VHH binders against DNA primase large subunit PriL (priL). Designs and how they scored, part 5

Target 1, 340 residues: DNA primase large subunit PriL (priL), of Thermoplasma acidophilum (q9hjd1)
Amino acid sequence: MILPDRKQILDRELIRRIADTTISGSGHSDGLSEYASIRKAAFAFVESAVLGDQAYSPIENAELAFIVWILAALDENIITARTIIKARDTVEKQLRLVEHYEDLEEFGSRLGIEISVFGEQIGKDHLYRIGVADFATYASRVTGSKYRLSNQIVREGYVYVDEDVMAKVLREAFVSFMFDTLDQIRKEDAIETIKSVLDDLEKIRESYRKAHNVRMIAGKGDASMFPPCMKEIIKNLESGVNVSHMGRLALASFLHKAGYSEDEIVPYFRNAPDFDENITRYQIKHISGEISGTEYTPPKCETMRSNHLCYMDDDPLCHREWMKHPLTYYEVKRRNRKIR

## First folded at step 14 (VHH; from y2 with Y105W Y108H)

Design z3
Fold by ESMFold2, look of step 14:
Structure z3 (fold): chain B 340 residues (1-340), chain A 119 residues (1-119)
Amino acid sequence: as target 1 above (340 residues)
Amino acid sequence: QLQLQESGPGLVKPSETLSLTCTVSGGSISSGGYYWGWIRQPPGKGLEWIGHIYHSGRTRYNPSLENRVTISVDTSKNQFSLKLSSVTAADTAVYYCARETYLGWFDHRGQGTLVTVSS
C-alpha cells in the first residue's frame, strides 16, 4: 500500500541508486534486483498512465518515489497530470480495501489531514470523521452534490462521512501531496540524478506521442453522435451550470480531436458562469498543442467516471465491454449510424 | 465560492514598475495542486500568459517577459502579486489574475483591471 513519505521521495541518494542499478542482480522472481524491479515498475506505471491504461496497478512507496523523479525530469504537464491521476485512482482503490483503520489515520496524517474512524454512534454510513477545513479544501475538487459541505453531517468542526466521501477527500489530498512534493524537485536536479535512464524518459515521450497523435477515423460528424458524457457537459454549460475544469478540458479536447476548430469550440463555453472568450481561446490553444507543444486527449471512460463526468445511463454502446473511450464512442456512431 | 480580485494603480509612467495584487477569497492559496497566475491582454491583441507562482514561492515566467517580471505570494494574506519593471506603452493591457489547474487550465479568474502606461 502507498503510505506517503515525502522524505523518502526526496531522498536523492536512494533515487540515484535505483536509477544506476544494472540488471545483473536477481532479487525478484523475474530475475531483477530489488532496485531494478522498482525502476522497471515505475517506468511501466508512467507509461501505462500515458497510454490511458486504467487497470489496477499496485505500486509501493519506492516505486512512487522514483515515479516523482521521472515526472520532474520529463517536466511535461499532461504526462504529470495523467500519472498523478492514475496514482490518485490507485490510492482510492487501496483506501477502499484497507483492512486496518490505523493505516487510514496514518495515511491522512502523512498528508497533513485530520481524519479518524469514528464509531457508529451517528449512523452506520458515517464511520469517518474529517476536520471541516480539510473537507472544505479537498471535497470542493470532487464533482457532485454528494460532496458539498451543505449536504454533510457537521458537528463541532468535524464532518462525518461514508467510505466513498472519505476516499474521495483523501485521494484529492494525495494529489496535493504529489504536486507539493514534485514542486521541491528542480528539473535539472532530476535529470542529473536519473541521468543513467534518460533514454527511457524519451521512450515515455514517444509513447505519449504515438498513443495520442494517432489519427482517428477522419471526418467531422455531428453532435447527435456525441457520447452521453459529452452531451451532459454541453447541456450543463448551456444552462450556465458550473462545470468543473476537468469537465471543460474533457469537452474541449474531445471537440478538438473530433475535428472542431477553435472558432467552433469557443461557443460551447459562452454561457459558462466565468466565460472570457480570449482566456477560453488561449486554453483551447493549450490543449491543441499550439502553445504547449503537446496535444491533450479526453480521459478514458474509467477516468471520466472517477471524476464524476460519466453519464452512460442505459446507453447500449457505453455498456459494451470494449467501450473504453469517448472518442471511440464517437467513431463507432459515425461509422455505424444505425447503432442505438 | 472562490473569488479573485485584482487591485493596483490603473496608470503607470514609462520606465516605472507596474505593481498589481490579487486577493483570493472563498478558498486558500496554500492548497497544493494549483498555480496562481497572471495573464494580460493588450488592446486589440490576444491574451498573453505572464507567469505563475506555486504557494511555496516557486515561479515560472513567460520567457519573453522573464527578465522584467516578478511574481510573489503572501500566504498569510491569501494574496499574490505581480511586478513588471521598466514598462513601456506596449505594456498597456487588461491584467487578470487566475488560478491554474495542474492541467494548465484556468478555472477561476478575476474581472481584470486595465493598466495604462503613459506620461
Scores: ipSAE 0.594, ipTM 0.856, lowest interface PAE 1.6, mean pLDDT 84
Fold by OpenDDE, look of step 14:
Structure z3 (fold): chain B 340 residues (1-340), chain A 119 residues (1-119)
Amino acid sequence: as target 1 above (340 residues)
Amino acid sequence: QLQLQESGPGLVKPSETLSLTCTVSGGSISSGGYYWGWIRQPPGKGLEWIGHIYHSGRTRYNPSLENRVTISVDTSKNQFSLKLSSVTAADTAVYYCARETYLGWFDHRGQGTLVTVSS
């Protein structure tokens, strides 16, 4: 199980060893040294994140460390964001796979969160206790009523939650941890420290470029072609529901990639309780790259699921194994309409 | 509930430095995962991103303003500040402080404060 360790992550000597280790035929069946393996896995992880690959890949501590330094050296917000989201989701899965409750406690501890098991340990169904402040901080970042403080058992300054809720809380804490740690590394220092793998960094950049240059050349389809997840988000917005930031981002980026203009996107958000046209336009410009210089793509289906934004219902297209992205859904629908 | 409030002079002379402070309440700046940023809206124009700061002090600025902008943070006061040097009439705008998620989505902002650059 991964245990975040800031000291380890910031260990320059370790990072140098990982970066500089030459693939020698000695020690591993595949001819890779341990450090070379770590390096390879780290790069693969970042690249997969950039490409939107949502395949589960467990992360080890040393890999995480090197990933952070890769991100520091790259210094690209979109790459950082995607990688951290992927890491978050991966870590959440790992947390759910723990066999011992002590591992969760230790994980929390490493993130500065004190958690304890509540009651008698009966199998895997443990309740955990977490401070109200910590819960409020990180659970508030999770989409869904299940994670609202008002819906929890609160006693004497503690919130009592199940393992699932705890995993969500801890993953958000992990995200914060990652950003905090990343910000302790200067780009120049990162580049110097991992100078031996700069060519590999360029490959990541190239992958990023390729991934983001993919513009959907598509005439504007109607909302009937939208995937269920986007429809649900729209429905919620129309109903005045406070859609999560991730949900809003997903919809905005989806519409943008679908070819909708700013003026066409803004109306979708008008019924939001906190609607501000100027802010909305700014956000749209930001996600389109007009302001940020980086164009955002909507999250992949796995990301949508992990953020509780996936709504598959009985839609057979969503249940296809190859359906991995909301835009893919849209493309399929558009193509099918043209054939009819 | 998280609240942001801008404070500072509403009038600045040309060539002087515009200085604003954002006070954050109902939440901690030291909480990871968010940037604290400044945006502005000139009269008749759209919103412009100025820059943001992480609680660690790491900053990013709009390239168009980078040479004139300084953003700082005081975690002890739960505040962050904007300095814009060598101001001109073009810098007249309503200035907003805002919280930005790591994905670049602004989820909270202040009410805004008008800063006019005039002799």
Scores: ipSAE 0.261, ipTM 0.680, lowest interface PAE 2.3, mean pLDDT 85

## First folded at step 16 (VHH)

Design b22 (from z3 with H108P)
Fold by OpenDDE, fold request of step 19:
Structure b22 (fold): chain B 340 residues (1-340), chain A 119 residues (1-119)
Amino acid sequence: as target 1 above (340 residues)
Amino acid sequence: QLQLQESGPGLVKPSETLSLTCTVSGGSISSGGYYWGWIRQPPGKGLEWIGHIYHSGRTRYNPSLENRVTISVDTSKNQFSLKLSSVTAADTAVYYCARETYLGWFDPRGQGTLVTVSS
């Protein structure tokens, strides 16, 4: 289990050693020194995050430390977000697999969270308790009524929670920890400290660029017929810009109504920082009514505007008084193409 | 529930400085893991990111506005502010303050305030 250590993370000497150590063929069975291995793993982790790889990847403490410095040196919001999300997810999985309560408590301690477990072994049947203040801070960041304080057992200043709630709360604490720690490192300092691996940083940037430049194979429909709002959302997604939930919903429902299949819709979201294929597919199924029993339609133009998703610019069709819905736009464009 | 509210003048003269304040309620700005950001939407245009600030005071700005933008935070008041200098008609927009999540979402955001630049 990863035990984040701010002191370790901020240990410049350690980071320099990791950065500067050359792969000397002689020492480890795999031909890599410990530091080289750490470096390699850290870069691989960041790269995988950038590429949207959702596969579970364990992280060692030293690797985490170096990852933070990589992020500090890169100073790219999207890369940071993706990496932290990946790390968060890794940590969440690890938290769920914790076998010893001491490790969990220590993890909490490292993050400044009061957490305790009843018993010597952590199992699914064990209850956890988290300080009320900590719970209030981090549980509020998790979506779902299950995670609201009002729905918890509170006693003597502690919130008693199950494994799921525990993991969710602590992962958010971990995220906070990561950002706080990252904030303590100046970009210039990071670049200087890990100057020996600047080329590798550029490779990550390149990987990011390549991954995001992958022109989404225009599904069955000519994107040229899409309303400006949808085009803009697509553009943002393609560029790795995080689109709001409403924006994503709007696009997904629009594409669905335009006749795109789940497989054709999923790629549009691949470049989102928080992309998860399973979740995306689930959402699409939900939108299509497959799961929910209710088929969603994209929001009306008014709703798009109210949610700051309207990009009508100088599009004459958008400015028509009768234009009230993105699908209407699409229909008009579609009809006009058939006449030509 | 975390709420954000923009406040400031709705009218600014050209070449003057636009000043807005965002008041955060239902949560602390001092909590890590989020940025506190400003965004704007000019009439008929899309949402534009202005910049954000971390609770530590570290800022990032849109490069297009970097020379004119200053964002500050007052943790004691649970507020953060925007200053945009040398405004022109192009700066007329609805301005929003928002919490920027690590997921890259603006959630929640304020109701927005219209700022008109007019002589």
Scores: ipSAE 0.292, ipTM 0.712, lowest interface PAE 2.0, mean pLDDT 86
Fold by ESMFold2, look of step 16:
Structure b22 (fold): chain B 340 residues (1-340), chain A 119 residues (1-119)
Amino acid sequence: as target 1 above (340 residues)
Amino acid sequence: QLQLQESGPGLVKPSETLSLTCTVSGGSISSGGYYWGWIRQPPGKGLEWIGHIYHSGRTRYNPSLENRVTISVDTSKNQFSLKLSSVTAADTAVYYCARETYLGWFDPRGQGTLVTVSS
């Protein structure tokens, strides 16, 4: 299991040894062969994240450490975001599989959060104790009424939560830990430290470009062909209810890839509680690559689910095994209408 | 609810330093995963990103402004600030402070404060 260790992550000489290792010539592995395995797993993890694969892929602390240095060297916001989200979701699954609760408490301690397994009965569903300040900080980042402080048992400065809420709070604290740690590595130092694998870094950039620069075959379509997840986001924005930053990114990038212009996208956001037209236009330019240099795409369906943005209901197309992406849904609907 | 409020002089003389402070309430500036940024909008023009700071003190600036801009943070006061030196009339704008998410969204932002550079 990942037990975050900032000193190990920031150990530049360890990272250099992992980067510089050569392939073992024997079947009996030594330290060199173990470093090669760590490097391979770290690159595979980042590659999987940029391709949008959110399947559980266990990693260890040394692999996480090398991943951070890959991200620092790439210095690409969307690649960093996708990779940290995949790591977040991996950590959440690990937290739900913990058998020894001292490991959970150590995990929290490494993140600066005091969390305790609580055996004393405070309602049937509340098994974990978290300080109110930490809960307020991290639960606010999770979409859903279940994660609001008003829906929790609170006593004497502590919040008592079930396993689901505990895992969501700790996963968001892990995201903060990752960004805090990444912030401590200069891009130039990362490039120098892992310079022996710069070709592999460029392969990741190419993988992102190939996966995310595709366009729809047909031109701009009809909103009736949008996947249920996008229709629900649109409905919530129109109603003035709060939509998470991930939800807004997903909609804006979806509309952009579906062929909508900036002028056509802005109206979808006009009823949002915090709407400002000029800021909205700036943000749309950012996701289109006009400012960032890098186009964004909506998350795959697994990421939409983990962020509580999936609304499949009884939609038969969403329930197909091969349906993994909101853009694929739209493409299928467009093609079937065209050839009907 | 996290709230941001700009403060500072609304009138600055040419060649002097523009100085603004953003006060954050309803949340801690020290929680990681967010950047604390300054953006501006000159009259009749689009938004321009000035720069941001992480709670560690690490900054990034718009290359067009980097020689004149300093952003700083005071976590004990839950504040961050902007100094823009050697201002000219071209620096007249509405200045906003904002939380910048790792996904590139500004949310929330302050109401904005007009700073006029004039003799």
Scores: ipSAE 0.591, ipTM 0.847, lowest interface PAE 1.5, mean pLDDT 84
Fold by OpenDDE, look of step 16:
Structure b22 (fold): chain B 340 residues (1-340), chain A 119 residues (1-119)
Amino acid sequence: as target 1 above (340 residues)
Amino acid sequence: QLQLQESGPGLVKPSETLSLTCTVSGGSISSGGYYWGWIRQPPGKGLEWIGHIYHSGRTRYNPSLENRVTISVDTSKNQFSLKLSSVTAADTAVYYCARETYLGWFDPRGQGTLVTVSS
């Protein structure tokens, strides 16, 4: 299990050693030195993330450290985001697989979060307690009613949660930790420190350019007015997650109906692993009726639910009886905004 | 619920400095994992990213605006601000402050404030 260590991550000497060490026939069956192996693994991790591979990939502490410096040197938001998400997911899985509750406590401690096991162990399941403030901070970033403070047991300033909830909370704390750590490394310093591997960085950049285009800026609309289902689809697309055809259709048609132009819609799909601009534009034109003669509307809420695309979470508007369509949600939000 | 609200003058004279403040409520700017950004939309045009700031004060700007833009953060007031110097008519736009998620998209953002550059 990864144990984040900011001091280690920020150890320039370590990073230089990892960057500069050449392949030697000593220490590994494949002829790689330990540092070379770390370097290789780190680059592979980042590259896989760039390509949208979010599959579980275990990482070691030293690998994580080097990954951070790679990200700092690259200084690309999408690469950073995808890599961090991949790391987050890896961490979450590891946390769920922890055999000893002390490991969770230690992990929390490394992130500045005080957690403790509560009660007696019943099998492999433990309850944990976490401070209300920490819970509120990080749980709020996790989608799902299960993770809302209002649905937790709160006593004397602590929230009592199961391992699943704790893993979600801690992964978000890890994300925050990663960003904070990255923030401490200047790009120029990173480039200088790992200058020996600049060619490899350029390869990643090239892969990124081929696969993905730059920052998605939301079009004319306010994303805050989008229903949770659309937000989740967008989030997944941005993270390189393979969104289903229905999900893509739903988003494209929604954005179209919301008044977004083709040029404003295309960027939402750029980070999809199978992104093709021509195909995407064709699809948008088809959805808009420009090609097909029929304008598509996003699926109704029932259809979204049946296709596992509904993420109403604890949004009270989604829970209204009369809320039956994602566009209705948007319209309501839009009206409310005009009144204010 | 996290909310952002832009504030500042709606009219700025050419060559002057546009100044806006974003007030964040329902959450803390000091929480890691998010950037706090400014975007704008000129009339009839698409959204343009201006820049963002991390809670630590580290900033990144659009290269096209880098020489004129300053973004600052006041964590004690839970606010961050935009200054755009030497404004021209081309800087007329609706300005939005927004939280940038770690995925790089904006959510939530403020209602926006129209800033007109006119003599």
Scores: ipSAE 0.470, ipTM 0.797, lowest interface PAE 1.5, mean pLDDT 85
Fold by ESMFold2, fold request of step 19:
Structure b22 (fold): chain B 340 residues (1-340), chain A 119 residues (1-119)
Amino acid sequence: as target 1 above (340 residues)
Amino acid sequence: QLQLQESGPGLVKPSETLSLTCTVSGGSISSGGYYWGWIRQPPGKGLEWIGHIYHSGRTRYNPSLENRVTISVDTSKNQFSLKLSSVTAADTAVYYCARETYLGWFDPRGQGTLVTVSS
């Protein structure tokens, strides 16, 4: 189980030993096989995140530590984002499997968050409490009215919550922990420290390129053929409702890959509360690779679900076992349109 | 609701230092997970990223401006600032502060402030 430990993550000599370990037999050194296993699991985790594989991948603190150094050496925003989201989702699943509530308190403590599992109880669905400042900070990053402070029991500076809200708050605090820790590692130091495995870093970059350099050549359809997830994002933007940054990026990258030009994408954001056309155009250029050098794709359906952006309801196509991507939905709808 | 507001002189003389402050309300700079950035758009030209700062104080700058730019943060005031030294007329632009997400999106951002470099 992951228990945040910034000192272990920042232990450059430990990271160097993990990177430099050769695969060897059982001879003569405790831990050589252990370090090789940690390195392999860390690279597999990052590659899985890049490919969009959502299978649960349990890792321990040492693997997480090496993952952070891989991300620092790569210094690729989208790879970092996808990997941290996968780690966030792994942590959330681990938090929901905890049998001993003291482990939840320890997890929160390592993140600097006041957690009480058996404090003053108000009811069985409100077993956990979180300081109101921490709740306000991290719950704001979770989509949905369930996570708004106005919908919580608040008493004497604490918010009383169920397991679901607790897990969501802690997972978002973990994201901040990851970025805080990553920020403390300079790229040049990371490259030097894991220099012996730079070929494996290039394999990760190539895996991203192969999986995400999809150009949709087919002409544009119309909005009626968009997947329900994109229709809901569009509806919220049109209504002036705040849409999460994941939702905004998902829509912009979807429209880009569907063949929409910058001029055609910008209007979708016009009703956002803080809309600025020139900034929006810059952001679209960023996701297209024109500025960033790296083209973005919308998340796969599983990632859309974990970010509360999936709205498949009764849609027959979304419920197909093979339907895993919003772009696939769009292509199928365009090709299967019928005339009355 | 998180809000950002630019402030500072709208007129700066050539060779002087342009100074702007961004005040953040409705949220905390020190909570982590986001960068705090400055961008600008000269009249009739495309938008240019200037740089960003993390709440730790660590910065990254556009290489074309690196030698003239300093971004700083004051978490006790929930503010971050831009200084651009040795300005010329080419630095006349609308300047924006913004929260820069870990997915590469500016959200939210300020309304922008015009800074004119003129004798």
Scores: ipSAE 0.535, ipTM 0.824, lowest interface PAE 1.8, mean pLDDT 84

